# VHH binders against Protein Abitram (abitram), part 19

Target 1, 175 residues: Protein Abitram (abitram), of Dictyostelium discoideum (Social amoeba) (q54td9)
Amino acid sequence: MRTLIERYYSQYYFIDTTITDPNLTEDQYVNQHTNELAVIGVAPSHPVLQQEISKIEFKENAINNEVSGVRKTGGFKLQSNTILCVITCSNGKEYFLRSCIKGKLLEINKELINNPSLLKTNHATSGFLAIVEPMIKDKFMENPGLIKFEEYHKLRNIPIQKGPVFLKDNTNDED

## First folded at step 6 (VHH)

Design b07 (from Og, 32 letters changed; framework vhh_6qgx_2)
Fold by ESMFold2-Fast, scan of step 6:
Structure b07 (fold): chain B 175 residues (1-175), chain A 125 residues (1-125)
Amino acid sequence: as target 1 above (175 residues)
Amino acid sequence: QVQLVESGGGLVQAGGSLRLSCAASGFTFSEYWMAWFRRAPGKEREFVAAISPRGGYTKYTDSVKGRFTISRDHAKNTVSLQMNSLRPEDTAVYYCAADTSFLSYYGSPDEYDYWGQGTRVTVSA
């Protein structure tokens, strides 16, 4: 139970505020673990979830960060709008996914290179995009385009899905 | 060296149309984001439109969305901006800009390393 509690997320979304068409929402989630690492992926509203994906290609710096030999030093440093990958759809459409927050890139989901459909089938879990170490942990909202979980769901009129183990926002160990 | 050469500017009446073109040389065109920016007299340079290296993604500023269309021709190394339903407030010098794939801020002038000299568009009331 303790292990599960320690993996509790602070949930945010990244939105492009210049997209005015309510049916074109290229949003991404940003889920911050209690260990302060952020998991980035596509939000439920993202139009790529309605497309057939041909391939996913990551930025060279993101790939090279993963092949560091003896010691990984410096890492790939991100701004909130740094593009990490391009998704190419079977119909020729492209989508660009961003880091969403300032920080250091720790990991990309390389399985998406071999199995790009994983992004669609498991976008909130094993189909995540990347793991980032935030530079700013206390002022996450300073990054442009971030919106809090509750505000996002109200703006996009998307139902809040309760977790299988935690139904309340805050729970205790219940000694 | 990278070179961008704009053409197609001119004088038109409100409601008219113009097609701007930008000829690119000195780099692998298919690997670069291409964008149009504009600057009206006495104002800052503002983003107009951008297109991804392979052309599968386009982005427009709200004031031109539905009126302007950006496109690219890989065989000719050109990017074009079709401008319809022009308004007096579209009067500006229009600049072609280029930067590498995986741009961080395609809407920011500071992100682009390569710029053309500009082509003038004047829309009469």
Scores: ipSAE 0.200, ipTM 0.590, lowest interface PAE 4.9, mean pLDDT 79

Design b08 (from Og, 30 letters changed; framework vhh_6qgx_2)
Fold by ESMFold2-Fast, scan of step 6:
Structure b08 (fold): chain B 175 residues (1-175), chain A 125 residues (1-125)
Amino acid sequence: as target 1 above (175 residues)
Amino acid sequence: QVQLVESGGGLVQAGGSLRLSCAASGFTFSEYWMYWFRRAPGKEREFVAAISPRGGYTKYTDSVKGRFTISRDHAKNTVSLQMNSLRPEDTAVYYCAAGSDFETYYTSPAEYDYWGQGTRVTVSA
């Protein structure tokens, strides 16, 4: 997709720096679309992507207080570690997804309630978790626990996949 | 009246095992995250292990991963810590804590809702 939003899309990841276990990779992405909005979802390293998901349950405060679209007053107020949902896997294992940044909850992805596999199949797009209005909008990297896109991929040794808009070489230019 | 009562501490030789238990009362046990922390002589209190309210999510500090196992029993309102392959550096007072289910981890003891009095573990070289 070659939209203006995608071109002005700043990509970050959230890691929990308070945990010393280097094998914990329950990371989430934080995609900033302007100073007003951040889209939150599961990172490629998240172990839930290797599980069969039974259900996704949003916390009552996330369901009852969320708003969508244009910014509203009185949205659910978040700390970086605020749990938004519980994922239950077929084997009984659970995962807890967080808001990642301080701010106000604007929207949860309610489609994940009816189609939980969407989180696994489309985690970077239609399978997003939530939309948050950040409290720290200027100098976005000052949000605790954030790491830049390229630095994250090096840290977790995850290759950056090439798409049509991100190709280094245009093979058609050789003709 | 909320209470957390730890037991199972003692003296053990390096390479040995101990099972710690924490009996919970005065709150809806099944709604709370349960945690084990420890404080070694001359050191700060550190996180050891956590278990979610339903028991499907567990986390450990790196130094105990693969050696310690946290579990909970809703019928008995207990959380347990099975400690295997104990090392002298595991010597500490071990504390049980309970917290709301709204945060996955806490970095400060002050952020937890309830704490026990602790049980002492000594591992001889």
Scores: ipSAE 0.268, ipTM 0.645, lowest interface PAE 3.8, mean pLDDT 79

Design b09 (framework vhh_6qgx_2)
Fold by ESMFold2-Fast, scan of step 6:
Structure b09 (fold): chain B 175 residues (1-175), chain A 124 residues (1-124)
Amino acid sequence: as target 1 above (175 residues)
Amino acid sequence: QVQLVESGGGLVQAGGSLRLSCAASGFTFSEYWMAWFRRAPGKEREFVAAISPRGGYTKYTDSVKGRFTISRDHAKNTVSLQMNSLRPEDTAVYYCAAGPDSWETDYSSEYDYWGQGTRVTVSA
């Protein structure tokens, strides 16, 4: 039996290469649904998961996009490294989360504004960051900065859980 | 009135070090992203480094990673660029910039205020 994510999503990660400290693993996940939309959130290795969050602030263009209602031609246009929000921790640390993929912003998770801890407690589900319509839908790995699920877990030395739930190969590089 | 004043430029030999400083006045320093950009003769202006308003996040262009360090001092309202292991290709006029809405820190168009620049010359 597969989880909802495994059944309907191809799973990838994004590595923010703009981070200058090589020990900081401020990574994000990119889960592409079978309907081609991508759900973005923080990866298990992200240091924010070990911090107390004071607030999450979204970029003004992202807030306005959500309020106005999203259309395919009218959505906030994203580059892969476009910053969508800043997370401010109680200890003064700041983390910046990106769109991860080039495309159009469809939705931000506004619940994170009212309940920032949701990012930590449910980062892989209800604590997602954003939903994006990718510009590159076929050969999804051609989106810069993406890494396959299995390769990511090897790179970051994070074990893949096995048992009654099988983590499927999430690579969909085929046209 | 907003003012950014750079200092610390000069001539240095390859492999040497320089520290650039930018003194900011006329705005709430702690609310602004601060950045360094540079322009070599005959080249386009390029991003060098940026630091978030609270100093918790820094970003560098690939060619200077590991050699340059950006920092800020809230008590003195200054941003600094420590440049180590300088190379002839680092020769340029270095500009200090400030931008309250600069989420895309490597785009010069995101920055509202600019200094007049300080010249750095690295000899072979």
Scores: ipSAE 0.000, ipTM 0.270, lowest interface PAE 10.6, mean pLDDT 79

Design b10 (from Og, 21 letters changed; framework vhh_6qgx_2)
Fold by ESMFold2-Fast, scan of step 6:
Structure b10 (fold): chain B 175 residues (1-175), chain A 125 residues (1-125)
Amino acid sequence: as target 1 above (175 residues)
Amino acid sequence: QVQLVESGGGLVQAGGSLRLSCAASGFTFSEYWMYWFRRAPGKEREFVAAISPRGGYTKYTDSVKGRFTISRDHAKNTVSLQMNSLRPEDTAVYYCAAGTDSLEYTYGSYDYDYWGQGTRVTVSA
């Protein structure tokens, strides 16, 4: 028995290659579904997972992409570093989440506006950030800044956890 | 009439310190990203440091990380760059800039409208 992610997704991470500071581990996951769409969220190394979140604000272009079809013709076109939202923490720290890949924004997770803690408690599932239609689909690793799942976990010294997660799991870092 | 006025440059020996300041006027300071760039004589402009509008995020180029610290003071509409452990390679004119709240511009894809006149930093061997 395998997780839904392991069964239907090819898993990658985005490391912003323009950020050469090794202490800035504000990495994001990029999970490509078998239907070629990419689901984007925060990686397990991201420091926001250790903070108390005050609010999540999506950029106006990202919100307008979904609310009204009248004022936006082709949808929001993304570069890999396009900022989609700003996270403000209770201690005043800010984090910026990006599209990670070039393509077209299909959906943002609006539930994060009303329930910001969902990003922390379910970052790999219902707490995703966005869904993007990639420009580069067939050779997905040719998207700049992507690193393979196993290589990322080795680079950041994060163990790969496997389990039959069809059952509800009460532990975050000990399964 | 947006103005950015840099100060604090000078001549220092290698290993020394300087604090640069940039006084901003003519725009809503708290809504803008603030940046420090530098340009060595005859070279292109290089990114040094950035700070978000609310000050909760900072970013540095690798060569200055751990040596330079960017900060901002909303009450005084100033951004500062504390430069420690200076090297001869840090010799440049340092420019303050204001831009959008997007980090995309930090990576050289920028059309900044607001630049100061610069302040010269010379680090002797």
Scores: ipSAE 0.012, ipTM 0.422, lowest interface PAE 8.7, mean pLDDT 77

Design c01 (framework vhh_7sr4_2)
Fold by ESMFold2-Fast, scan of step 6:
Structure c01 (fold): chain B 175 residues (1-175), chain A 124 residues (1-124)
Amino acid sequence: as target 1 above (175 residues)
Amino acid sequence: EVKLVESGGGLVQPGGSLRLSCAASGFTFSEYWMGWYRQTPGKQRDLVADISRGGYTKYGDSVKGRFTISRDNTKNTVYLQMNSLKPEDTAVYYCAKGTDSFEFTYGSYDMDVWGQGTQVTVSS
């Protein structure tokens, strides 16, 4: 059966093509909904998923974005490489997440500020980074740096998984 | 020629305040990350605070809530407001410029120009 993502989203990834080291795979997903909005998050190859996250801090323009609905004007304008946040890990490592596509920032996932581990435990669903209104909608692959879902999984040697989208339960009895 | 000139250091009692200034010249100041780092003799240089082109700030854990970094792109100057100073804050404070104009840096390893430093001494 098709997952929620497979039914309502066209799935893509964003790769920094300037990185020549194959071990530096700070990739992000870009899932375009049938309403044309794009949901941005960390790809399964991203090294942050192997780290303990201390905090997630959003860029000032992202957190002070006054767009609360799809039709509001004056949202933060993005280039594909615009950095939206910095992730600080418990060991001091930092990772920077980008908008991936040109467009207008509609929403950041503010839950990540209060619960940064959500990015790691639920990266493909409730742990998304941001919602963007794309500037290029009609031919979405014309957004620079995007790679198709199947091509990405082949490139990174990651199996294509199918199934219902289930959120991870945090059963570790954290105090 | 890129130059960074620090000022505002000095002697202060615990609980006191100082404001450091760094006057920059020889580059397009508004396009670069700027930062403050500190060093005690025989130890490596530690992040105090840095600030992006767009005003995004990062702080070292020991100074959060006490220090504030800011910049004035019209004056080509970066500032460090230091409040509630402690003896542990005694160090030489260095102004630094980032290696590129990117919005975020990976800390001190991305800083390519350093000022001469200004001494801050907090007497107990």
Scores: ipSAE 0.000, ipTM 0.109, lowest interface PAE 16.7, mean pLDDT 77

Design c02 (framework vhh_7sr4_2)
Fold by ESMFold2-Fast, scan of step 6:
Structure c02 (fold): chain B 175 residues (1-175), chain A 124 residues (1-124)
Amino acid sequence: as target 1 above (175 residues)
Amino acid sequence: EVKLVESGGGLVQPGGSLRLSCAASGFTFSEYWMGWYRQTPGKQRDLVADITRGGYTKYGDSVKGRFTISRDNTKNTVYLQMNSLKPEDTAVYYCAAGTDSFLSYYGSSDYDYWGQGTQVTVSS
């Protein structure tokens, strides 16, 4: 319990089952808060983190979910592979980010529209993609395509960074 | 300075209604995520309802269909309309505001600002 994520979130990853090439690791994280809401973002293996991002465009239904109003109790209903946005890179490559879990879209990160590089520079924190209210809350691992944090790191051969024993000065070094 | 001031609490009989208000000052209200939490002595705070900058709402399971959260950005106020009150709703109700949407999603301990709370007692 060293970071806010470690203290309040159960960490999972989503492997997009529509991608059949085993060399393409367009994975996303799913961090479930103790209040049951899930924060969705780009996993450290995602190739977009090696690209220069030109723009991020959210789908019309995701944008409409953000329309101002005094009260809203639901919105865009999601399947696990529902596309939320398209990332266009400076070299013309496109990547599609998905909701990862079935549920209701509560919020998109609108700052990514005005500052697309935030996804790349702060993907694990302020550069999140979306907040989803899951349909499957009590047994979260029953959401299809989810893999536990430690198993994901073994699968992708990504080392788990051990947190400090005590708090350190913030160096603003990413990851 | 930042202030969140709750009002509207009190004593009510089961089946009754109350409307809580939280008046905010010292920050740009429309940019904040607002929430209502409640706490009974000896227990941790639990979510009653929250409302995003865009007006999307989430409710705790025990209050769905009975309580309604809303906001008025012109008055810098968030409201909680409480209907069909039950003795189990007896608690201190707290207003909360968060600027960093990511941090606000961590729950009660990570909201930037908290009110001092207002007592709601439901007793027959």
Scores: ipSAE 0.006, ipTM 0.205, lowest interface PAE 9.5, mean pLDDT 77

Design c03 (framework vhh_7sr4_2)
Fold by ESMFold2-Fast, scan of step 6:
Structure c03 (fold): chain B 175 residues (1-175), chain A 124 residues (1-124)
Amino acid sequence: as target 1 above (175 residues)
Amino acid sequence: EVKLVESGGGLVQPGGSLRLSCAASGFTFSEYWMGWYRQTPGKQRDLVADISRGGYTKYGDSVKGRFTISRDNTKNTVYLQMNSLKPEDTAVYYCAKGTDSFETYYGSYDFDYWGQGTQVTVSS
């Protein structure tokens, strides 16, 4: 059984380089599609997944990047640590989610504004944060701060599990 | 019942233009990837262009700069504007719907419904 992500994406993680305390695990995933675009979201280690979310607010530059039209040109230019949104928890705790890779912002997940809990319930799929066109595409691991999927799970002691959604029910595609 | 109804095909001279339309019904159009593919007899279908629910577009190498895909979510229609047509563009053009709303938001290559096809012939 393979998920859509496993079928079409190369999976990576990003450790926020602005966090100097090595015990803080506010990590994010970076899933690169075969079309070279990257989907950004919160990693399974992220502490926000254990909190009650009050609201998610995107930064002005991320919101203003949404222009009507058939083509996305001149998108918001990102550094790896560019903050895209602020998550405010019911207990007053705040978390900052970043672009993770240098490139152009193509889209934010506006559904998170109207349904913040989607980030927690579906962080690996419909609860993604943003879609980015990477500056470094062909040698994707050369983006600073990226860690391969299996290496990350070993580093954080998180079991490797297939995603919550499966594309095929009857066939084992693990080969 | 998903329906994709194509129009706008025809015979055109090299350097000419055509605009294909695909009227969709039976699903929430705004939530799905839409695409155009083409097929020459005896060959597999090739990607011409596709468009995400957010408006991000991708094109096949042979049509970049000449063709433009667009969508109108208020009319449930996807369009393909074809300019500078060449004899090698002669094919049956198919409109396609992506498989799932989230799964097709960005980066899906899976399409589960296809139109009847519309013939485009470019003759010199």
Scores: ipSAE 0.000, ipTM 0.206, lowest interface PAE 11.3, mean pLDDT 77

Design c04 (framework vhh_7sr4_2)
Fold by ESMFold2-Fast, scan of step 6:
Order: structure tokens, then C-alpha cells, then sequence
Structure c04 (fold): chain B 175 residues (1-175), chain A 122 residues (1-122)
């Protein structure tokens, strides 16, 4: 039986091997929903998950691109390496998170401004970074730097964990 | 001692309407995201609709425009108004509660109801 993630999302990771700056080569996930929007966040291998986060600051263009309410015409146009935010750790280290795919920025996760540790504790869920409308939707793997979920986990030697299964309720019905 | 109790299921003819209710107890209802899932035998549960603490709603593609989710924090109840029902809507409908978006928790919920059967047939 498939998990909720497998049912509603096609899961990918972004690795930009052409960037020579170590801070800009950090891995991120890209999960495309069935409505074709992409949810961006930090991958399980990202070093920020081992740090104490002091603050998360979104770039001015990202903050001013709020789509909720009065819809802005055009939106913030993204290249795959466009920086969306700067994470400052308690020890002074900085990490830069990118859009990963070309498209339009629809939303940033403003909760990360008030609760930056959410990125670390819930990076794969409520601690997502942003929602992007991809330019390349139909053949999503043609976005540069993307690799498939299984390939990424093998590349980084990270185990794939079982997700929750939705076949049981409080009656213990197994059908 | 958390309880989610669904009601309002039943048999209805194609094109008909049903209103499902989920009565919640044992937690601070207003602080939880609420939603409805449905399941046919042998398949995974599908997210039908969800509603945030602040009233933001999301719908599955197959029900958008036909179903409406709403909540009443004074009654600790979430509702699903189902219009223009189709045979494909036949399923057991489950109420779910989580501290965050049900979609963004990747199906990890705090609480589930026992389900209510909806059958659309003539």
C-alpha cells in the first residue's frame, strides 16, 4: 500500500554539482504535488540539520512576493540557483537555500521566521522552505540538477524509512 | 482520551447530497487541523479535504467544486458537505486531526475516527 507522500507527491532531490561554493551545493528536496506545484525543503543530508539555528532570513524579493490575498501579477521569477533565504547558525555559520527549479515563487514558509528550529525538527513536512510553480511541469526530471528519490538515498547512503500506511483505523480493519 | 466520531453517512442516489459530521473530544479542537480521508477496499486512503486552524481549506482534485469542508469551534465539529455525488465517491470516510496540515505531515496524524460508510448507487 502506498503512503500519502507516494500518492500525492513525486519525490526528487536537488544537487547542483556545478556550483563550486560549498554553501551553495547543499542538498535540498523537491516534491512535486499532483497539482504540479513543487514543495522545496532541506534534504536529510544537509549540514544545517546538525547545527543550532539562530535565525532564518528570506531575501527581500521572496518576502515581497506574497501571493496570498491580492494576487501579484507575474510573481518572483526563479532560476534553479536563486537564493531564497539565509540561515544563520548560533556558531556564526551561514547556509543559503535555493529555489532548486526554474519557475515562479508562490509562497514562503513564514513560520520559519518565528520558529526557525521548525526547519530542523520538521524539515520534510511543516518545516518546508517554499512552494514554487515550476516552469517545467510535464517532464519534471528535465529540471537541471534533479535526481530521483531512490537514486539520491543510494548516492548519500541514507536509508529509506517506511512511511505511515493508511489501511487501518481504530477498528483494526486491515482491508 | 481523544475521540473522533463520524456521522451522516448512508446510501444516496447519484446526484444526491450528504453532510458528514465529525464530533471531536479530548483535545483543544481549535488548535488542530481537521480533515476527511476516504478509502475503498484494497486501496490507500485518499485525502478528500482539510481545514486549518484559521479556516484555510484544501481539496482533492476529484472533489473540488462538489465538496465543502467547514468547522465549528464552538461545537468541536468538522463537516463535509458532499454535493453532486457520483458512484466513484462510494467509500468509507474517515475524520482525522493533526497539529499541522494533514497534507504536509505526509499522513502522520495524531488522531483518526472509526469511519462512516457512504454508498452512492441507485
Amino acid sequence: as target 1 above (175 residues)
Amino acid sequence: EVKLVESGGGLVQPGGSLRLSCAASGFTFSEYWMGWYRQTPGKQRDLVAEISRGGYTKYGDSVKGRFTISRDNTKNTVYLQMNSLKPEDTAVYYCAAGTDSLEYTYGSFDYWGQGTQVTVSS
Scores: ipSAE 0.000, ipTM 0.107, lowest interface PAE 17.5, mean pLDDT 76

Design c05 (framework vhh_7sr4_2)
Fold by ESMFold2-Fast, scan of step 6:
Structure c05 (fold): chain B 175 residues (1-175), chain A 123 residues (1-123)
Amino acid sequence: as target 1 above (175 residues)
Amino acid sequence: EVKLVESGGGLVQPGGSLRLSCAASGFTFSEYWMGWYRQTPGKQRDLVADITRSGYTKYGDSVKGRFTISRDNTKNTVYLQMNSLKPEDTAVYYCAKGDSFLTDYGSYAFDYWGQGTQVTVSS
């Protein structure tokens, strides 16, 4: 009945209406797992999904942010508007993807460097951008620029599409 | 073929300690999120702890400060060190491998589970 994301994540979007030169449709999703970590990616409204991607380049601080060992004491500290990568399209257009929330960068999706089209084909799943440990965890909506999933889809006039079900068996005792 | 084999469970007195081990095979262990979960009869499965492929750890609120998760990528093993055990820690403990398409995403996106090992904390 539900995708893994619908089962285990609270879904939000990031838009920043306070920017002096607004890119209102260059939105990103922020999916918070039940363990409180956040997965960041491009929203369905993002214009990059209609482009041919030439390359994706992560910022040096994001590339060099190694999460290793059993204890993590330091990591790339993020502000909500910290740029994590630059996408260059075949037509020369550039898009900048941000952390969306304050916190600590845990992982980037390095597969996007070798396979940039993954961001377009699987933006909601394997084509994610990054994993962040939020600074504001329990009152997650207090992160600036976040809006709830349903409000975002109404704002952008995008239908709420149920993702593909991961269950292969149909049972009468669902749940 | 993916295999997860838990060991180290048993009966222990309140305040005691146990170390659980999960021996993994059939996949590139170092590339996957690993976790420990527990289930008490009649209740839902709860996160105890998880560890990313890079070693970053998260704990359930009830075990924080008492339990420690760790991994040894050279031995393909994930461990759970349990200290200051309480009767409410009594449960079947499961080892879990991260979901193949959501590697490093999160604790409940797991695509393979072990058979479980019983931990009983009782006098």
Scores: ipSAE 0.006, ipTM 0.235, lowest interface PAE 9.8, mean pLDDT 77

Design c06 (framework vhh_7sr4_2)
Fold by ESMFold2-Fast, scan of step 6:
Structure c06 (fold): chain B 175 residues (1-175), chain A 123 residues (1-123)
Amino acid sequence: as target 1 above (175 residues)
Amino acid sequence: EVKLVESGGGLVQPGGSLRLSCAASGFTFSEYWMYWYRQTPGKQRDLVADISRGGYTKYGDSVKGRFTISRDNTKNTVYLQMNSLKPEDTAVYYCAAGSDFYTDYGSSEYDYWGQGTQVTVSS
């Protein structure tokens, strides 16, 4: 059985190749829905998942896009390196999360402002960062810095886990 | 209105030490990330060290273990303690400040820059 993400999304990761420090694996996922919108969040290798988060602050332009600019032509226009938020950890360390792809910001996850731990507990689902309308939709891999799901897991040595498989959905009806 | 004023530069022999200071005015210092850059004539600016609003520090590979960045929010000042100085450390040192989420390690998109202070390591 495929997960919801596997059924309705093409999964990619964004890697900042300009970072030369091998201890800085601040990667993000980019999941393209069948409706062509991209959902962005924190990848499994990101060090923030091992830390206690004190707060998440979104860039002013991202907040304005969501609150007052939602229906405005030309909302917040993104480059792949555009910073959307800063995560502040309890130890004082800060991480920057980027749009990962060029396009238009449609939505930020405002629940992260009130419940920043959601990013850690549900990073692949309800703890997403943002929804973006990509500029490059038809040939999605032509977005710079993207790597395919299987290639990413091999590169970072992260095992691919499959959900449980049930052979029978209703065992009580066998007689 | 806004100013970043560097001081503490000078001439020092190899193996010596210097402490640079950057005094900030005209903005809420505690809300800003602070950076030290250096530039040698004919080369691009190199990020030396940075310090977050919460005091987390990062260093360039060439200075790691020798330099220490710190901040004092009550004095609106950021410092760079430079130990075991080498001739290769000779440069103009610049202080920079970033308030927006567009600033990070390696970013050139800072809100404010100082005028620089010369450090010369020579015998």
Scores: ipSAE 0.000, ipTM 0.185, lowest interface PAE 13.2, mean pLDDT 77

Design d01 (framework vhh_vobarilizumab_d1)
Fold by ESMFold2-Fast, scan of step 6:
Structure d01 (fold): chain B 175 residues (1-175), chain A 124 residues (1-124)
Amino acid sequence: as target 1 above (175 residues)
Amino acid sequence: EVQLVESGGGLVQPGGSLRLSCAASGFTFSEYWMAWYRQAPGKGRELVAGISRGGYTKYADSVKGRFTISRDNAKNTLYLQMNSLRPEDTAVYYCAKGTDSFEFTYGSYDMDVWGQGTLVTVSS
């Protein structure tokens, strides 16, 4: 059974294969919409989801890309490892979130600046990080570092969620 | 003037240890990610270890578990503790500064400042 995201998105994950420590699972999701745009966010295995977030700061290039009237210099180039923001936790830990794919930055989630906990409470939906127009659209798996949804869930031992598929007025209690 | 000055290189026997230091000046050290790269004779320059402003670290597979990168922001100094050294670790080691306070790119040469390098020779 497909969720609403699964119905409209092809789901992938991005992992940093250069990190050999199995306890460093700072993974991110990459959900490609049927319109070919990619929504980037925090994967369910990411350790930030077990932390209390104090603030989220976007990289200056990402803010300048979004803010009209601010001079944009040199064109903000997204490589798969381009850092978009730093998350500072109440315990002093920092996490860096990347674009995951090469392309053009269309939007950052500015709501995370005013409501950082949204990244934790709704990471798969309204708590997304960014929207990117991918450079590689038709052979999406050719983007470096991507892993398919089912392969990722096996790798991290995370069950595939089977429902609910949709939200209705008479439907209560999402897990 | 932005400068990086390495020290601590030398000759060591296999299985030995060395601690490299990199003294930084001319920029706000605490705001940038820093890295150690190395170049062996006849090879390209490769990333050994990197550290973000917040202490997030990355290591090359060949040195993971043997080398430890650290920084002392109060002293504007970057360190590389090298343990269990192998002949294949023989190289000129370079300290490098990233171009952005948040950007940390593994294995790339998008650094804007490099030190002069310090030679590490592991001889059996």
Scores: ipSAE 0.000, ipTM 0.166, lowest interface PAE 13.2, mean pLDDT 77

